# Ledger of designs, part 191: VH-VL binders against q9umr5

Target 1, 268 residues: q9umr5
Amino acid sequence: SYKPVIVVHGLFDSSYSFRHLLEYINETHPGTVVTVLDLFDGRESLRPLWEQVQGFREAVVPIMAKAPQGVHLICYSQGGLVCRALLSVMDDHNVDSFISLSSPQMGQYGDTDYLKWLFPTSMRSNLYRICYSPWGQEFSICNYWHDPHHDDLYLNASSFLALINGERDHPNATVWRKNFLRVGHLVLIGGPDDGVITPWQSSFFGFYDANETVLEMEEQLVYLRDSFGLKTLLARGAIVRCPMAGISHTAWHSNRTLYETCIEPWLS

## First folded at step 8 (VH-VL)

Design x43 (framework fv_acimtamig)
Fold by ESMFold2-Fast, scan of step 8:
Structure x43 (fold): chain C 268 residues (1-268), chain A 123 residues (1-123), chain B 106 residues (1-106)
Amino acid sequence: as target 1 above (268 residues)
Amino acid sequence: QVQLVQSGAEVKKPGESLKVSCKASGYTFTSHYMHWVRQAPGQGLEWMGIINPSGDSTSYAQKFQGRVTMTRDTSTSTVYMELSSLRSEDTAVYYCARVGFPYSSYDYWFDPWGQGTLVTVSS
Amino acid sequence: SYVLTQPSSVSVAPGQTATISCGGHNIGDKSVHWYQQRPGQSPVLVIYYDSNRPSGIPERFSGSNSGNTATLTISGTQAMDEADYYCQVWDSRTYVFGGGTKLTVL
């Protein structure tokens, strides 16, 4: 008997993206109950991330209640940030493995095709003017936009990512940290050939400094200060890093070798 | 402008294999999914399958599963559709069509469409 | 397997309004896209997400989707609008097209 798996999709996405993932799970762990949440699909994925967190929270509560032995989360791209916040705001989650598939855990500073579609007159160098406004913070992509050249604006204006990462203080920070630390395993997956997540090391809590030099997780203030528990999880042996080259952004949920190497071992 | 240009018409014998190409231009080739759709003479549109932006994930209509293969060559911005074990019923115009939204395939529209490739299968 | 039902043909006089229906169970809960195919040409997107027009499509084209029927409406119909029209939705890991409607402008 395997623990149930809950899947959370990404930006402009839906349950359809996980058809191959479900096939792999069924092959290796037959009988696993997999629930792919059909909330905030397509354009609805642009809604503020705190609104999405509330909606997904309501959907996962009955699933977790039916599985007292625990559940696993597989969260793709933007969905990984939803799951980060979910684990922090839920006083009663019973998540064993949180599997983050190429999610911009420290934020995003790139991807010109989404920018062209959403903000046709903007480039990554000037998107901060839109994203760090109250209007911009009503869009999910702006909730994790992290311009390394305007870090002060990011810290002051981000209504989501700066708060869940403990980069700006919040009254609930201590409770969020306590809740997040209940997770059994934090499995981080990503790679240099993703082509969308910029920098790709954001999926492993690395990010640009002001010179666009990538600093890894252990050099980040959020890690050094243990703001939401990364240092504690790493010391506990609960963080798994699984980088893989040759995988593009839309293939993380549909590559068999990646599944067998990075996901399958954590689906007890 | 965004364009999809397909290979020329072909005549095939039953039992042979077909390979149609679709060359994309005017956009970032690796940001959009690509569909293949066919249309038999005087008939409607029939979906065959879809390939992801990087070419390493495909999904095929059940009717074509086991006979169809879709691939991408990013160096030439070209998508291919191969159909094996051809029958006279495979006579059709074959279209490639881009998913009109980047990095997602879900309920998005098909835009643009290639000009079509007429394939005639006869003895 | 989800099925979209369209009338095989619709006839309209020049300048009048043509309506083309696309029937499907609870289709109002799905996103409907419409394509125009003139004789000997490839399909062209004319409406996406139920009611939105792509750049370059005349404003006389409009769409709606509610309950069990989606509708493509062409006001002030012109001879150049004579074509086959297809509705299309996503359902259960597949892309479903209607059977097509031949619009004749008399």
Scores: ipSAE 0.367, ipTM 0.771, lowest interface PAE 4.3, mean pLDDT 92
Fold by OpenDDE, second read of step 9:
Structure x43 (fold): chain C 268 residues (1-268), chain A 123 residues (1-123), chain B 106 residues (1-106)
Amino acid sequence: as target 1 above (268 residues)
Amino acid sequence: QVQLVQSGAEVKKPGESLKVSCKASGYTFTSHYMHWVRQAPGQGLEWMGIINPSGDSTSYAQKFQGRVTMTRDTSTSTVYMELSSLRSEDTAVYYCARVGFPYSSYDYWFDPWGQGTLVTVSS
Amino acid sequence: SYVLTQPSSVSVAPGQTATISCGGHNIGDKSVHWYQQRPGQSPVLVIYYDSNRPSGIPERFSGSNSGNTATLTISGTQAMDEADYYCQVWDSRTYVFGGGTKLTVL
């Protein structure tokens, strides 16, 4: 039998967005129990990410308990960060494949429709003034805002991304690393035509330096220091990078070719 | 099928420059990094450098810094490697090799390899 | 600079198992790739990420990596397996090859 699949949605999403994905899974892996978690849907997805992590944890624990052989996680967009944090705080998770579907794993620094909606009078260059305030950190989007020009503020004020990355020292860093390393495979999916994740390489733990030059995962301090286990996972052959062009952000969960190439192989 | 076809053998004199081409086919040319590796007669493989999919970024081995230039032409799906100030020690078979996975470099493997280009440097 | 050490040569009788080592400081913390180069031919990938076989590579090829040694194993060695074998890693934005091992099938 196939391992259960748990799906975590992105910003302003709901379970309905994943109807095609469910169809594909059912077709290619008949009998698979797929659970799309309808938590923090719509505007509730703006809640602090740690609050979301707690909510999703409560939902996945029973599912994992019923699946002693393991489960697969498919986590889309903002959901990918939620899932990474989830796996960091759970010392007893049994996740085989963690599929990060176009997630800003290394953060976001770009003007998007979502950003304009929340902050219509702010450009990305000025958003640090809001996002790195206590008030700003009450919004999920700010929890993974990563301003390359204000690294000091990011490191000191980010209440989520900087912590799960191990970029800021905290007492749980070692344990979180150990927990995250329990994952069988980390499948990173994204692409240059996404249009939302900025830079798109963030889905692969790439990101801007101080000159807004995109550096790859292996050039990042979190990798070099193995702060949360990326270097270790890569050494194991446990990281799968699956880039695909020609896919917009809202199509990652509905593209058949993408599913067959990047998702299906890891649902066995 | 993915193929890398390189230019033919060359004979050069010390002080001259060589330029080897590598034509790619069978995949999206603009999605993969390309390596250059050389092999002196009877010796092992030596990494020379890498060029990104767009051609606007390169990284060279320290040994070749200042002498090597890698470029690529999207319109012809061809990557070029130029080595200047040639020495007898530069006699080798030069290979282009694709990064095995798109939009990434570093820890990925080399696949496939070109057929190689023998360059002989002699006075 | 990071260095990979391979034996210069390994000999094996047909049908026997050949083992080629690749030594490096904490190489177990790196991903190792292996290439086969037959005489007069270009290198061909035979193992990637320590133990994975590309399509078209026979099952008799396997790999492992732990501690300070990565190993390429060829079971049921055939005459066609006679070649030079190179291990390769990435290190600090550079790419490093081993010195190569000549496998002779007796």
Scores: ipSAE 0.000, ipTM 0.490, lowest interface PAE 13.6, mean pLDDT 92

Design x44 (framework fv_acimtamig)
Fold by OpenDDE, second read of step 9:
Structure x44 (fold): chain C 268 residues (1-268), chain A 123 residues (1-123), chain B 106 residues (1-106)
Amino acid sequence: as target 1 above (268 residues)
Amino acid sequence: QVQLVQSGAEVKKPGESLKVSCKASGYTFTSHYMHWVRQAPGQGLEWMGIINPSGDSTSYAQKFQGRVTMTRDTSTSTVYMELSSLRSEDTAVYYCARGAIPFSDYEYYFDYWGQGTLVTVSS
Amino acid sequence: SYVLTQPSSVSVAPGQTATISCGGHNIGDKSVHWYQQRPGQSPVLVIYYDSNRPSGIPERFSGSNSGNTATLTISGTQAMDEADYYCQVWDSRTYVFGGGTKLTVL
């Protein structure tokens, strides 16, 4: 039998967005128990990410308990950050494959429709004034806003991304790293034609430097310092990179070719 | 290859005690809980109790409280089940069964079973 | 005490699909395990945690669990599948078995 699959949606999404993915899984892996967690849907996905992590944790714990051989996580967009945090705070998770589906794992720094909706009068260059305020940090989008020109503000005010990345010192950093390293495989999926995740390399833990030059995962301080275990995971062959062109952000969970190439191999 | 080998059949009289052994091999003995389950002739399976890997903790079904004692010897990889004050109703095949998940006492299932020990209680 | 209810017997022709139910209050919230016991033999685990097969168990064995009923399904039933089948759950540190179902292959 196949290990259960847990799906976590992204910003402004719901379980309905994954109807095609469910069909693909059912077709290619008959009998797989797939649970799409319908929590924090729609506007509720703007809630602070730590609140979401707690809610999703409560939902996944029973599922994991009934699957001692392990489970797979498919986490889309913002959900990828939620899942990474879940794996960091759970000392007893049994995740075999963590599939990060076009997630801003290294943060977001780009003008998107989501940002325009939330902050219609703000450009990305000025968003730090809002996002790194206590008020701004009450919104999920700001929890992973990563302004490369205001690194000090990011490091000090980011209440989510900077912490799970181990970029800011905190008392749980060592434990969270240990917990995250329990994952069997980290499957990173994304691509240049995404149009939302900015830069798109963020899905692979790449990100801007101070000159907005995109650096790869191996050039990031979080990797070099192994602050949450990326270097360790890579060393033991546990990181899979699956880039794909020609896929827009809202199509990652519905593209058959993407599923067969990047997702299906890890649903054993 | 996991193996659970139990002691041979026994005939007992009412009021006596039985003691069945279960020798385990093929795995780390001190990693798994062990259970005892019995089956009366023509009847279903009945859980009797559980003993932890170290042998210092046991839990018994309410029906057998005060009459059953489970022990284990790490040096010989053997688990024991003793049932006292035997009655005719205690006639059954007794099985040792390994808890499948190491170092866990949550929602156990039994992945390996002994061959069973028939105990007949008759006057 | 928690109770599991199984039919006393199920009959199936060779090659057909056998279905054995295990009823229990909100059993879908529990993990259900299944054991096969051939005549004169010890029980053998055939399904664990609702739908997982141990190594060596044929693919024709499958399990599901939802609501108040867990189900063991044997597709392409063979003569060798004739046995008693028991469902089992864990409830408040007690292990509960169903009454067992005798599967007869006609």
Scores: ipSAE 0.000, ipTM 0.506, lowest interface PAE 15.8, mean pLDDT 93
Fold by ESMFold2-Fast, scan of step 8:
Structure x44 (fold): chain C 268 residues (1-268), chain A 123 residues (1-123), chain B 106 residues (1-106)
Amino acid sequence: as target 1 above (268 residues)
Amino acid sequence: QVQLVQSGAEVKKPGESLKVSCKASGYTFTSHYMHWVRQAPGQGLEWMGIINPSGDSTSYAQKFQGRVTMTRDTSTSTVYMELSSLRSEDTAVYYCARGAIPFSDYEYYFDYWGQGTLVTVSS
Amino acid sequence: SYVLTQPSSVSVAPGQTATISCGGHNIGDKSVHWYQQRPGQSPVLVIYYDSNRPSGIPERFSGSNSGNTATLTISGTQAMDEADYYCQVWDSRTYVFGGGTKLTVL
């Protein structure tokens, strides 16, 4: 029988977005128990990410407890960051495959229509003034805003991403690293035509330097210092990279070719 | 200025197919979901379905599943709704309507509507 | 399955306050949006997320949502406000509209 699958949605999202994904899983892995978590839906997805992590943690504990063979996580967009934190804060998770669907793992730095809807006068060059304030850090999108021109502010003010990536010190960092390293496979999915995640290589732990040149995962200090275990996982053969062109941000959970190529092989 | 301009009125016979177009302008076409909503004469609004910004994912109301198809042509900024196996009860004004929150298909409102396309199904 | 119930009509004299209800089970836990439709015209958004006004909608339009009833309130009602008003929510599978309320100002 197949391991249960837990799905975590993204910004301004809900379980409704995963209707096609559920169909694909049912076709290829019939009998799989899939739970799409309806927590922090819609505008509630703007709540601080640590608050979301606590709520999702409470929801996944009983599911993991009932599955001694392990579970798989499929985490979309902002949801991938929630899942990153879950894997670190849970001393007893039994996650086999963590499948990250176009999630800004190193952060976001781009003018998106989400930002214009939330903050009509904002631009990517000026959003750091809002996001790196105490007020701004009460919004999930600011928790992973990573302005490469104000990296010192990001490191000092980010209450979530800088901590979970081990870019800033935290008392629990050693335990978080040990917990994260229990994951069986880290499956990273993303692509150049996403149109929302900027840079798109953030889904693969790449990110801008101060000149907006993208440096890939292996050039990041987080990787080189092995801050939360990426270098160890890569050496273990546990990181899978599955880039795909031609897929927009709202289609990662509803593209059959993407599913067959990048997701299906990891749903044992 | 956001505008949604729909194709003209149509008269159809039972069993035929309908295809209505909705041409968008004044915004980034590939940032918003588009919906189709119909209104029978003297009746209220009825949601039919949704198509994502890039046009490669659709979801339809259960009542229309199997006979409605929504498509997008990003080169012409146009959304299409095709309804097959028409019945007299399909007589209605058909509206395209834009989902207000970019890249979101959840719980949002419709901020702009097309002018509507009257479709009459009669024998 | 989710159903929104609106009165079929509401009448008010010019300058008076009109209230239009939208009933639904635990609707206070949902976000309610309101549309105005004048005869022969397309719907126009007048209230979103329970109580927010789009740019260009007068301050006399307000909304609230609690328990099992959402309410659209129009203070100082004017002849130009004559229209059908529809409430709308999202419910786990679909977008649900109320049956509509015809507002008459006379």
Scores: ipSAE 0.427, ipTM 0.781, lowest interface PAE 3.9, mean pLDDT 92

Design x45 (framework fv_acimtamig)
Fold by ESMFold2-Fast, scan of step 8:
Structure x45 (fold): chain C 268 residues (1-268), chain A 123 residues (1-123), chain B 106 residues (1-106)
Amino acid sequence: as target 1 above (268 residues)
Amino acid sequence: QVQLVQSGAEVKKPGESLKVSCKASGYTFTSHYMHWVRQAPGQGLEWMGIINPSGDSTSYAQKFQGRVTMTRDTSTSTVYMELSSLRSEDTAVYYCAREGLPWSGYDFAFDIWGQGTLVTVSS
Amino acid sequence: SYVLTQPSSVSVAPGQTATISCGGHNIGDKSVHWYQQRPGQSPVLVIYYDSNRPSGIPERFSGSNSGNTATLTISGTQAMDEADYYCQVWDSRTYVFGGGTKLTVL
């Protein structure tokens, strides 16, 4: 039988966005128990990411306990960051494949419809004033706002991303790294036509330097210092990179070719 | 100015096939799921199926499975619905409808509808 | 399959409040959208995600959803509100519409 699959949605999203993904899994891996977590839906997806991590953790515990052979995670957009934190805070997770669908793993720095809905008069160049305030850190999107021109403010004010990336000290960092390293496979998916995740290489742990030149994962300090285990996972052969062109942000969980190429092989 | 413009009314005989088009304008066509919904004379709305933004995945209501096919041409911003083996019970107005985006709050809701295409099936 | 139940008709006098129910098993756990269809016209989204109004929809339209019943409320009903009203939810790979309610303003 196939391992159970747990799905975590993104910003302003809900479990119902994954209807096509569920259909694909049922076609290729019939009998797979798929649980799409229906927590922090719609506007509740704006709640602080640490609050979301706590809620999702409580929901995944009984699913993992019932599956001694392991489970797979499919985590979309903002949900990929929730899943990164879940893997770090859970000292007993049994996740085999963690499949990250176009998630801003190194953060976000771009003008998108997401930001304009929440902050309609803000430009990306001045959003740091809102996001790196105590008020701004009460919103999930600000928890992974990463302004490359104000990296000092990001490091000091980010209550979530800077901590889970090991970019700022945290007393639990060593335990979080140990827990994250239990994952069997880290499957990274994203592409240049996403249109929302900026830079798109953030889905592969690449990001802008101060000149807005993208540096790939292997050039990031978090990788070089092995802050949460990326270098160790890569050396172990556990990181899978699956970029695909021609896919917009809302289509990653509903594109059959993407599913067959990047997701299906990892759903043992 | 967002709009969906459908092809004109059709008269068909039982056993024939139907193909209705729906041309989108005023927005990024490849960002939205598209739906087909029909309405028999004097009756309610009946969901037929959905096609994803990239056009390579579809899902259909069980009643139409095996008779309906939905396709999408992103170069012309057009979605199509084909229905085969027509019966008199297929007489209806056929609507295309756009599903809204999550960050606008309109996901799973049909925020823009075509004008409808009347299809009459009679012998 | 999931079923949404609406009354076939509701009548109100001009200026009165109309309420249209949409019944479904544990519908309070789902997100309900409402459409208005005037004779000979396409449906128009009037309420999305239980209680939100799209731009251009009058304030007199409101919605709620709890337990086994979702409700569309139209306060100060006007003659122009005469239409069929449909509730709709997503359920397990399908989009389900209620049977529709004809609102008559006398």
Scores: ipSAE 0.008, ipTM 0.481, lowest interface PAE 11.5, mean pLDDT 89

Design x46 (framework fv_acimtamig)
Fold by ESMFold2-Fast, scan of step 8:
Structure x46 (fold): chain C 268 residues (1-268), chain A 123 residues (1-123), chain B 106 residues (1-106)
Amino acid sequence: as target 1 above (268 residues)
Amino acid sequence: QVQLVQSGAEVKKPGESLKVSCKASGYTFTSHYMHWVRQAPGQGLEWMGIINPSGDSTSYAQKFQGRVTMTRDTSTSTVYMELSSLRSEDTAVYYCARTGIPLTGYEWGFDYWGQGTLVTVSS
Amino acid sequence: SYVLTQPSSVSVAPGQTATISCGGHNIGDKSVHWYQQRPGQSPVLVIYYDSNRPSGIPERFSGSNSGNTATLTISGTQAMDEADYYCQVWDSRTYVFGGGTKLTVL
């Protein structure tokens, strides 16, 4: 009786991260079929996001076909961007709730240890030289690198995020917007203590301006132009914002209070 | 400087419980997974389980499921490993170790290890 | 259950190259880490993610991983490198260690 749930993991992650989430779902919605997709695990999560979108698309098609009443998506971290693209490129998705767990929806601009591993001498101020090259765009993290001091380069070089956000023109933009708007609910989850997603408000479609001051979703050109449907969804009452303090990046999928407050209500 | 400092050696009898501590310093305690790994005398390394210090979520190797419990205290930056129903085969050095990259996945190696706690189980 | 196989021992003369193998089914699709353990000491991470060195590990340590075999290579081996070496991977639900290789120098 409950709609199936499809889970998409994040950067350097795997299905194992969601064992507690599955326990919570089983307790509150017994009988729910939950599929955690074991694609692009670990270092394979560094593959270009369009490649990941293709692979995840192939995996979700049969699941959606078996559930004519609809499915729910729970998409964590980088996985939230994969799910953003899935909702746009699939002409026939039947997603009810898209639950985005601390995903950098407007991009990432922050120094972290994983970035130092991938690019040892990098600082966030100079990573644009690598990421906005053709070589850099072969790495998933560069696909959503959004340097607020080099917005012109981001708009021209981003092969993924600038396109999916409608910040650069694409022949399929109208169809992608129409497809995305079929979603029943867009549930945005994130918080100030995440420690990885920078700025954390990126999970709510907020982002830095050129002075590194955060502007919220309603002040973004993407929202104001309704480039892929955020303004329409908000007007329809379909956007849910669920911020929670005290939760670090890897705790979103294993915190019971977070689950009960932000996720459970959207799993019909 | 990152340091993991464990509690001292213990001698236990069969059937008793063991609780070992590991105090972390030199980094943000809640940003890295912590692991427990044991090594029986003259033998190799055996993974026991993982704890996320931020969410207090745990997962244990199947062999230890039902006997092992991992906890943490964020106010003292300390993780604990308790092993119950001890047998002579549980005689080992017990190590805590952290994942190298802050909370970005399980495939990362263990970059810092505690000094080890020798536990001897005998009658 | 996933199993990693290492030779129990490898011997090499000082200044020569030591090679330690770690066998596993399709291990080339996994991320392999290597630990050095000297007698009475804690393990030390010497290679992570197949081929990367942590700060402080000499350049003579290198790693590779392809097909069914991962390899730790120590060039210009020194007496101080004498230790037990363990490979490790994450496999779905667990961390798997190899059985360990005792490296003897000389």
Scores: ipSAE 0.047, ipTM 0.644, lowest interface PAE 7.0, mean pLDDT 91

Design x47 (framework fv_acimtamig)
Fold by ESMFold2-Fast, scan of step 8:
Structure x47 (fold): chain C 268 residues (1-268), chain A 123 residues (1-123), chain B 106 residues (1-106)
Amino acid sequence: as target 1 above (268 residues)
Amino acid sequence: QVQLVQSGAEVKKPGESLKVSCKASGYTFTSHYMHWVRQAPGQGLEWMGIINPSGDSTSYAQKFQGRVTMTRDTSTSTVYMELSSLRSEDTAVYYCARVPIPFGSYDLYFDYWGQGTLVTVSS
Amino acid sequence: SYVLTQPSSVSVAPGQTATISCGGHNIGDKSVHWYQQRPGQSPVLVIYYDSNRPSGIPERFSGSNSGNTATLTISGTQAMDEADYYCQVWDSRTYVFGGGTKLTVL
């Protein structure tokens, strides 16, 4: 029998976005118990990420407890960051495959249409003034805003991403790393035509330097210092990279070819 | 600037199929989800489903599952709603309506509505 | 299966405050949006996310949402406000509309 699958949605999203994903799983792995978590839907996805982590944690505990052979996580966009934190704060998670669908793992710094909707007169160059304030950190999108021109402010003000990436010290960092390293596989999915996640390589732990040149995962300090276990996972053969061109941000959970290539192989 | 223009009124017989169009302009068509909502004469609003124009992914209300199909044509910035096995109860004004957040959610409000397409199903 | 309940009609004198209720189980935990539909016209968004006004909607329109009731309030009601008003929420897998309230100004 197949391990249960838990799905975590993204910013301004809900469980209904995953109807096609559920159909694909049912076709290839019939009998799989799939739970799409209906927490922090729509506007509530703007709540601080640590609040979302607490709520999702409470929801996943009974699912994991009923599955002694393990579970899989499929986490989309912002949901991938929630799942990163879940794997770190849970001393007892039994996650086999953590499948990250186009999630800004190193943060977001982009001029996209959704930024214009949220802040119509703001530019990416000045959003740091809002996001790196105490008020701004009460919004999920600001929890992973990573302005490469104000990295000092990001390191000091980020209440979420800088901490879970080990970019700033935290008393629980050693335990979080130990917990995260229990994951069986870290499956990273993303691509150049996403159009929202900027830079798209953030889905693979790449990010801008101060000149907006993308440095890949192996050049990041978090990797080199092995702050939360990326270097250890890569050495163990547990990191899977699955880039795919031609897929826009809202299509990662509803593209059959992507599912067959990047997701299906990791749903034992 | 944002405009949704729907196809004209239709008269159908029971058992036939309906296909209504909604042409979008004034914004990036593929960035915004589109809904279909209907309203029977003198009655309230009823949600039918949603389409993502970027990936052509869809989600339908349970009542219409198996009878409704939503599609899009990105070259003409048009969404379509097909309803099969028509009954007299399907007589309604059919609206397309936009989700305001680009790449956004299923639980948002509807910011722009088409003018509506009256469909009469009789004899 | 989630149901939103609205009064079928509300009457108010010009210049007075109109109050339209939208009842639902624990609706205060949901985000409520309100639409105005004048005779022969498409619906128009007047309130979103419980209490926010779109650009172009007069300040006399306001909303609240707590417990089991969301409320649309129109202060200084004018003849042009005569319309049907619908509340709307998302419930897990569907968009739910209230039955609509006909506002009469006389």
Scores: ipSAE 0.006, ipTM 0.511, lowest interface PAE 11.4, mean pLDDT 89

